VH-VL binders against q9vjs7. Designs and how they scored, part 5

Target 1, 121 residues: q9vjs7
Amino acid sequence: LRYSQGTGDENCETLKSEIHLIKEEFDELGRMQRTCNADVIVNKCEGLCNSQVQPSVITPTGFLKECYCCRESFLKEKVITLTHCYDPDGTRLTSPEMGSMDIRLREPTECKCFKCGDFTR

## First folded at step 21 (VH-VL)

Design ma6
Fold by ESMFold2, last read:
Structure ma6 (fold): chain C 121 residues (1-121), chain A 129 residues (1-129), chain B 108 residues (1-108)
Amino acid sequence: as target 1 above (121 residues)
Amino acid sequence: QMQLVESGGGVVQPGRSLRLSCAASGFTFSKYGMHWVRQAPGKGLEWVAVISYDGSNKHYADSVKGRFTITRDNSKNTLNLQMNSLRAEDTAVYYCAREDYYHWTYGSWTYREGAFDYWGQGTMVTVSS
Amino acid sequence: SYVLTQPPSVSVAPGQTARITCGGNNIGDEYVYWYQQKPGQAPVLVVYYDSDRPSWIPERFSGSNSGNTATLTISRGEAGDEADYYCQVWDSSSDHYVFGGGTKLTVL
């Protein structure tokens, strides 16, 4: 055991990724008004987290395995504009009020290893 | 036209089971997180459960953990709630509701609205002896 | 578990401003959502992200959220605004969703 903690080869970091965002917009009666999309660059959490195995008298196997997953610890709001809007028939919308849509999206600014299924920050 | 239609409610004895279903149409079902929210007669709203867009993640209110199971079938645009070991306090109208988000990927950041932007009209469950 | 506290009722005269509060520890660190529910109907989203409105919701509905209190404000109250109003928060750390107890708005 060369380490006092599970720090060997863990790599949980914030990386940039391109995603394709699609937003469907509906009116008050639930009728589709438009679909807007864009390709955007956002942050994501990516990487490996060490699992921990320790002796336990509580489990049926005599061991407790603690799985860790790379996930966000902090989020920051980002406003993006979706510039490709289409009516329900697939016709491009280009008017100032219907040709684009702003959305708020929260992206990770810090990623850490947490116990899998434990979303306490 | 967007629709959420709940079904499967009824009158049932304590300790029995019911399965609720919610049929979705008029939107891309597999893009949305789905929820059950209930309201006892004359009372307020209580969140019950959520299932991610692909079914990979589920969360439950403490009052129903271990008794209720939320599932979805994206090929049939259906949401289900299996309710086991029903109690009198489970008596309520059960609403199906959707939450928009872009991705629900295990262990990755995903934007979720946090809002229930569309609701069904509900199905009544009565648990009485 | 996280608790949201609302007054059980609020009454205003027509044309006056109604304010419905939603109390929670550090609720200003969360996004707050507001729903209107008329008798016999499903809830309808009226405010999201503390202060934003769906485009069909009148501008006289507004929201704020700071410290331990979120507030839904309905200016120039109308008889059509009579309903139950619920605040809601989602706790992204647990993916639990919490509603307030509801507030009955009466416009007399």
Scores: ipSAE 0.271, ipTM 0.733, lowest interface PAE 4.1, mean pLDDT 83
Fold by ESMFold2, fold request of step 23:
Order: structure tokens, then sequence, then C-alpha cells
Structure ma6 (fold): chain C 121 residues (1-121), chain A 129 residues (1-129), chain B 108 residues (1-108)
């Protein structure tokens, strides 16, 4: 028998996901100033990463298993404008200052397999 | 006015149990991931546990795993921490804190801000004999 | 677990710039968050995503993160800035949240 480990069956990819983003804005006293929303497209990392198993004298079982997880290798800032803003009473806000809200998201642009539990990536 | 109000703190003997509660108001509780963070007297901050916005995902610090259980009830806007088998090292002020944007299940990249942008004032738990 | 190292204290004269460091292995690959805590109070978020500031936080607070060091910078230091400052990261692979040990800022 031949075996294959850590080969071309990995499919860790950056995928698009649509979410309905709701952002509440508060002042320094914790009073709600407005709620804004939009449907937004964001990236996520998704896919399979192969785990590795090798003999080892260090572990209690005599084997060392290295798990790999699909996670980001690069992030990119994305600016989203939310155009449906409402005051705390539910009244639509339409002024230039309060009728829209820009938010900054940092989302993955490249995804790779990394050792699971590796806090340094 | 946004509020997070912790309750249920007190003095207990080692090995006993205690249940903390955090009542949320003034924001859409079901949108936010929620955390417990503790601080021993005169010491720094230590993260304890997280629960996702819908309750589907929970994680614990190694120091409390298996003894503490985080839960939430989005219909009542409450966060809870069941603390079993308490030890002297669990003595601390316990804060509830919110994290904006939810995150995905374990092992996936997550969409989140990752910040604890609002904190309660805390409740004191003292474990001593 | 992942360890964040902060100096126990930093002192500056009024009007001067304070810099508080947070050391971690490859911390420049993580997003860093900073909190201010005054005695008897809950922490307050002052910097997120390394260098972004909540709109209610004075512009004097800023952050940077590269390599093995993240830095919180407080320009024009005031007596009101005296507090403990904590850095924090989130590791998405384990969903663990790690704080630094804290730095006491003294404004002479």
Amino acid sequence: as target 1 above (121 residues)
Amino acid sequence: QMQLVESGGGVVQPGRSLRLSCAASGFTFSKYGMHWVRQAPGKGLEWVAVISYDGSNKHYADSVKGRFTITRDNSKNTLNLQMNSLRAEDTAVYYCAREDYYHWTYGSWTYREGAFDYWGQGTMVTVSS
Amino acid sequence: SYVLTQPPSVSVAPGQTARITCGGNNIGDEYVYWYQQKPGQAPVLVVYYDSDRPSWIPERFSGSNSGNTATLTISRGEAGDEADYYCQVWDSSSDHYVFGGGTKLTVL
C-alpha cells in the first residue's frame, strides 16, 4: 500500500460570504447615537488542511500528530459605507453627517494551512 | 444607556460553586460575542471564557476549563458563568465584556473586531477557608 | 500559551510623549488591542487593530505594531493619563485571548 499525507488534496481558499452587517454607534457615555446597516460581502478562509502523523519517541502514544488549520496569511482593509441609518427612536437619518457610516474591516486576502494552535500563524 | 451589570459574587469556601450573572441593556445583546475577564486583587487582567453571539461556540482559558461553564440567554439579555470546584486562585473581580462582530466556529478564519469595547463594573468573588 | 510582555512601569514628564511596549513572538502578525484602567474602574478600550482609535478616545492615543513589538503612544501626556495599560491579542485558531501583564504609567 502506498499512502499520501500532506499532498495535493488541500483546498484552503479565500471564499466570499454575505452578511447583514448592523453597526450600533455609541457616544462616550454609552448612549446610542444611531444604528446603521447594509448587506456586505466579506472574505473568509475555508477548506481542508491535511494532518500529519509520524513516529515519535517523545509522545505517550509513540506518534506525533501535527494538525493544520486553514487560516489567513494576509489581510486587507476594506471600507464599507452603511447607508441605512436610524436614530434610537427608529427615525431614518438622512443628513450627510448621520445618514451614512463608514466602517473599516480587515479581511483575509490569502489563506494557507498553518499548524493548529500556532499563535504566530 | 448601554449597561452591563454583573451579580452573584461573594465569599465561598474552596470546592464550592457559584453562579455569576451579567444583565445587558441598551444595545442589541444577541449581536455580540460575550466574555468573562477576571482580575485578582492587585494583579493584571486574565481572560476566562467566551461565548459566540448565538451561543453555538464556547472557549475557556486552560485554568478554568472543565470547571466553569459560560452560557447566555438572548431572550433575557443575560450572560452567565457557572463556577464549580472553586479554588483560592479563582479569587478575583469578574467582569463581563462584549466583543463586536461574531466569529466563526473553531478552526475557521473569523470575522470580528476582537476588541472588548464595553465592560461591566465587575463582581467580586473571594474563595477562602 | 502565548505570552505578552510589558514593562512594569513607564514614567514621563507632563507634556511629553509616553511609549508603552508590548512584546510577543511575531506579535506584528497579530492584531493588538490596548486598554486603560484607572484604580477602581473597569478597563477602557483605547486602541484596536494595532493602530485604530475609538472615536471617543482622544487623538493623543495611537498605536503601532511590527515585528515582535507593539507600542501604545500617548502624546502630550497629562496627569489624567496615569493608569495601568494592558495590551491584548486574540488568537483565532484557539479562540484564546491573552493580556499583557500591564504597565503603570506615571506622569511626574
Scores: ipSAE 0.142, ipTM 0.683, lowest interface PAE 5.9, mean pLDDT 81
Fold by OpenDDE, fold request of step 23:
Structure ma6 (fold): chain C 121 residues (1-121), chain A 129 residues (1-129), chain B 108 residues (1-108)
Amino acid sequence: as target 1 above (121 residues)
Amino acid sequence: QMQLVESGGGVVQPGRSLRLSCAASGFTFSKYGMHWVRQAPGKGLEWVAVISYDGSNKHYADSVKGRFTITRDNSKNTLNLQMNSLRAEDTAVYYCAREDYYHWTYGSWTYREGAFDYWGQGTMVTVSS
Amino acid sequence: SYVLTQPPSVSVAPGQTARITCGGNNIGDEYVYWYQQKPGQAPVLVVYYDSDRPSWIPERFSGSNSGNTATLTISRGEAGDEADYYCQVWDSSSDHYVFGGGTKLTVL
């Protein structure tokens, strides 16, 4: 995994972000059981990374593309509880079993400037 | 009950075109991303294309990019795959599949992560001289 | 492109535990999905988000994912578990979906 060292012009940061998360649940017969949602705060990577493109005689495209993106160095798993659940008719569910839904998602922990499109990380 | 039914398969010569269709029922079609996945005889699964819930976003496997076009009509609960310039290696059973995903919105951006939770039974496409 | 590697076949005796691996570069950073396909049938989702199961899938089916390997574990193997199993990931960097080559499970 290739990444650029930080310069005075780069400012890739780990920031907090509020997002709206939605999930639908269906049973084994394909019937909708419920829809759940919540507003949650998660980490995101955001910032500016240095990039350059120059001609090259050794690449098939004729260019050397050194493009860098602000992205995660590591991910961590977070369990999120969706606390607003509704049945197919739009009625709010309040039972302990149906009134909430736990889901797993991954969020960035630290962010750096990595080469864009690199999926080897 | 959720159901996906593919149609339009058949035998065609190389270079010809074919249009597949997938009829969806039993769920709110317009809320879900839809996929085409194919399987050559005796081979594994190969992802072909995806279309977002509203049709605004599409992605293709490199093997079909520029030749295949995925579309949907949410008013008719149908998914389509226009296959042009067909090749022998396109011979496969073609499945339509629904993606059940978590999605979240941040500003004007929407993110999603999910699985193919429902599949059709597939339609066979044979490309042969 | 991103590649997932599965063994072509796995054999297990009835009642024993089958383990099917799916290798990928830093696959632990991606959610892995598993599908079961029996002869002449469409694939069926058996594991999602590495280790979660649809409620209609037996608890005998479990999944894990760490480092460069995801694993589908089928405890107390039954004849009915004979099928091809495929792992799959979504690569957010390319917006591509990738399947493994599939593994034929035989319950002897």
Scores: ipSAE 0.049, ipTM 0.676, lowest interface PAE 2.0, mean pLDDT 86
Fold by OpenDDE, last read:
Structure ma6 (fold): chain C 121 residues (1-121), chain A 129 residues (1-129), chain B 108 residues (1-108)
Amino acid sequence: as target 1 above (121 residues)
Amino acid sequence: QMQLVESGGGVVQPGRSLRLSCAASGFTFSKYGMHWVRQAPGKGLEWVAVISYDGSNKHYADSVKGRFTITRDNSKNTLNLQMNSLRAEDTAVYYCAREDYYHWTYGSWTYREGAFDYWGQGTMVTVSS
Amino acid sequence: SYVLTQPPSVSVAPGQTARITCGGNNIGDEYVYWYQQKPGQAPVLVVYYDSDRPSWIPERFSGSNSGNTATLTISRGEAGDEADYYCQVWDSSSDHYVFGGGTKLTVL
């Protein structure tokens, strides 16, 4: 017996989301040197995917369950510059060297419906 | 549905010209760098050319530099490869491929280099006397 | 020009782990991409950014990259994994994209 799989890709989209990023930098002695932050827009996956349950005579449970969820096809890396940096005392840093911080962030792309259960990323 | 469809392949004599096209659909074509990659019969993959998302930058493999020209029309979602002065060694299946490298900018953000995440099925070019 | 070196062939028994290497000078400093190509088909991306994979690629496929060697690992090899595998990098010095020579994987 063969079963058709649900799609529902039309309801899963790559959307923009605003997030607040904060990163602390520590020296070799474990002392905080600075904290940097920024509001940034990143991709997210959002939507509904079709899942189905069908009777099956070949499965132990008597059913074939196909569950799909909205997730990324790929992750892309980007460099984000955090433009608000502060010393441990809360004073804003304005020097070219300490006033900003580059971080690497991975965001989802090409969101679509995939079989649920893959959480290794 | 992501799709790349190559066309324009055929049999030509050495010294002749041929123009390949790649029709893209299912994604925002203008956001991606596009590539041509070829594969001679029974051989490995060989990168041919790249064109940036807006067509402002182009690079070519040394083997085709001066003979091939890569272009794109973002209004038509089309990638092209003009092949002049064709040689026998140009015989290959030619693939168009999308590079997962967004040139999207927001503030001080920059994307890192990406992979060839989608490929067409290729079009065969045979250069033979 | 930058050169990537792959073994021409790798053979494993079903259920065994296949490892395909890609050698390059300081390749660990570059992002490596891996493509699977089955006979008569276009290449398919299986690993990107050294160790990540598209969501539709099985977890059996993994990658690593350090020093002068990148490795594609295919665990629990099955007949369907028989294909040619190519590594690829972008050479920033020349703005060229470079493929390895390809490795034919046989699962017998």
Scores: ipSAE 0.057, ipTM 0.646, lowest interface PAE 5.2, mean pLDDT 86
Fold by ESMFold2, fold request of step 23:
Structure ma6 (fold): chain C 121 residues (1-121), chain A 129 residues (1-129), chain B 108 residues (1-108)
Amino acid sequence: as target 1 above (121 residues)
Amino acid sequence: QMQLVESGGGVVQPGRSLRLSCAASGFTFSKYGMHWVRQAPGKGLEWVAVISYDGSNKHYADSVKGRFTITRDNSKNTLNLQMNSLRAEDTAVYYCAREDYYHWTYGSWTYREGAFDYWGQGTMVTVSS
Amino acid sequence: SYVLTQPPSVSVAPGQTARITCGGNNIGDEYVYWYQQKPGQAPVLVVYYDSDRPSWIPERFSGSNSGNTATLTISRGEAGDEADYYCQVWDSSSDHYVFGGGTKLTVL
């Protein structure tokens, strides 16, 4: 673990998650051309990180918290095919050009506890 | 047709407040992250603030933190920027901008990895005595 | 805070290739986005995810990103390409969105 200073149970890890991804496609005039969706398996960071709180007269709340957040230390590109495409009237699109859509996203491949807002790469 | 329309700009004196609004239409507003981006006359773009699709997360540029508050009302399809303690350096055109697609239905996606794929035409804020 | 460095201007002759650079420490580990802004207009997205483009953007616009440099390439430059161009990333170390200073492209 990097930047973790806590003492409790930390369980920040990379987990598989199923999400419902929706992408709207617009033309250059801002008119909707289609909406595509799929259920997709992606990684996420999940878990607890230890935090430390101390009194402070510097902050508006009167407390200074040394927060640690579970977040990615490495990302990897994943290409996802959205398989359910519909025109603006809700009609299923089935042509090769309009019946599916490839998108790219980055997903975590490693997760660690970092100070909130203080990361090293 | 997708539209973002900013309003509320004007001339104000230093130390005063101003509230900007951005009206959204033609897309599902509640599924997108929203941003304010500003541009001083003759200068480059400067990111100001972001608010997540559900309003649960907000981040601010250091130059405005503690003075500006970004909010949204998904029932009215509006994005707002409350600007307090205005300074001459806040003089700029203020754009609202839509974040690229990363809305999720089964879990939160909290990473900031998007493009500003649609922009309003901006509203001018002038801070002058 | 993370800084993106662009040349303030680039000039090319009509029909020639323009290259606009965006420098940043380890920028190749981030997605880079490019925006075109013509006078009196809002910016428009021309490249996303380093090298992809919206379907209405001509193929002569292309992007690349590796190491410490991202590059926007505009082949067969024409007068209609004269604009300011901005690169942008999300800086995970500060949780901020960062723009480069902008590059004015002139086609003479």
Scores: ipSAE 0.229, ipTM 0.721, lowest interface PAE 5.1, mean pLDDT 82

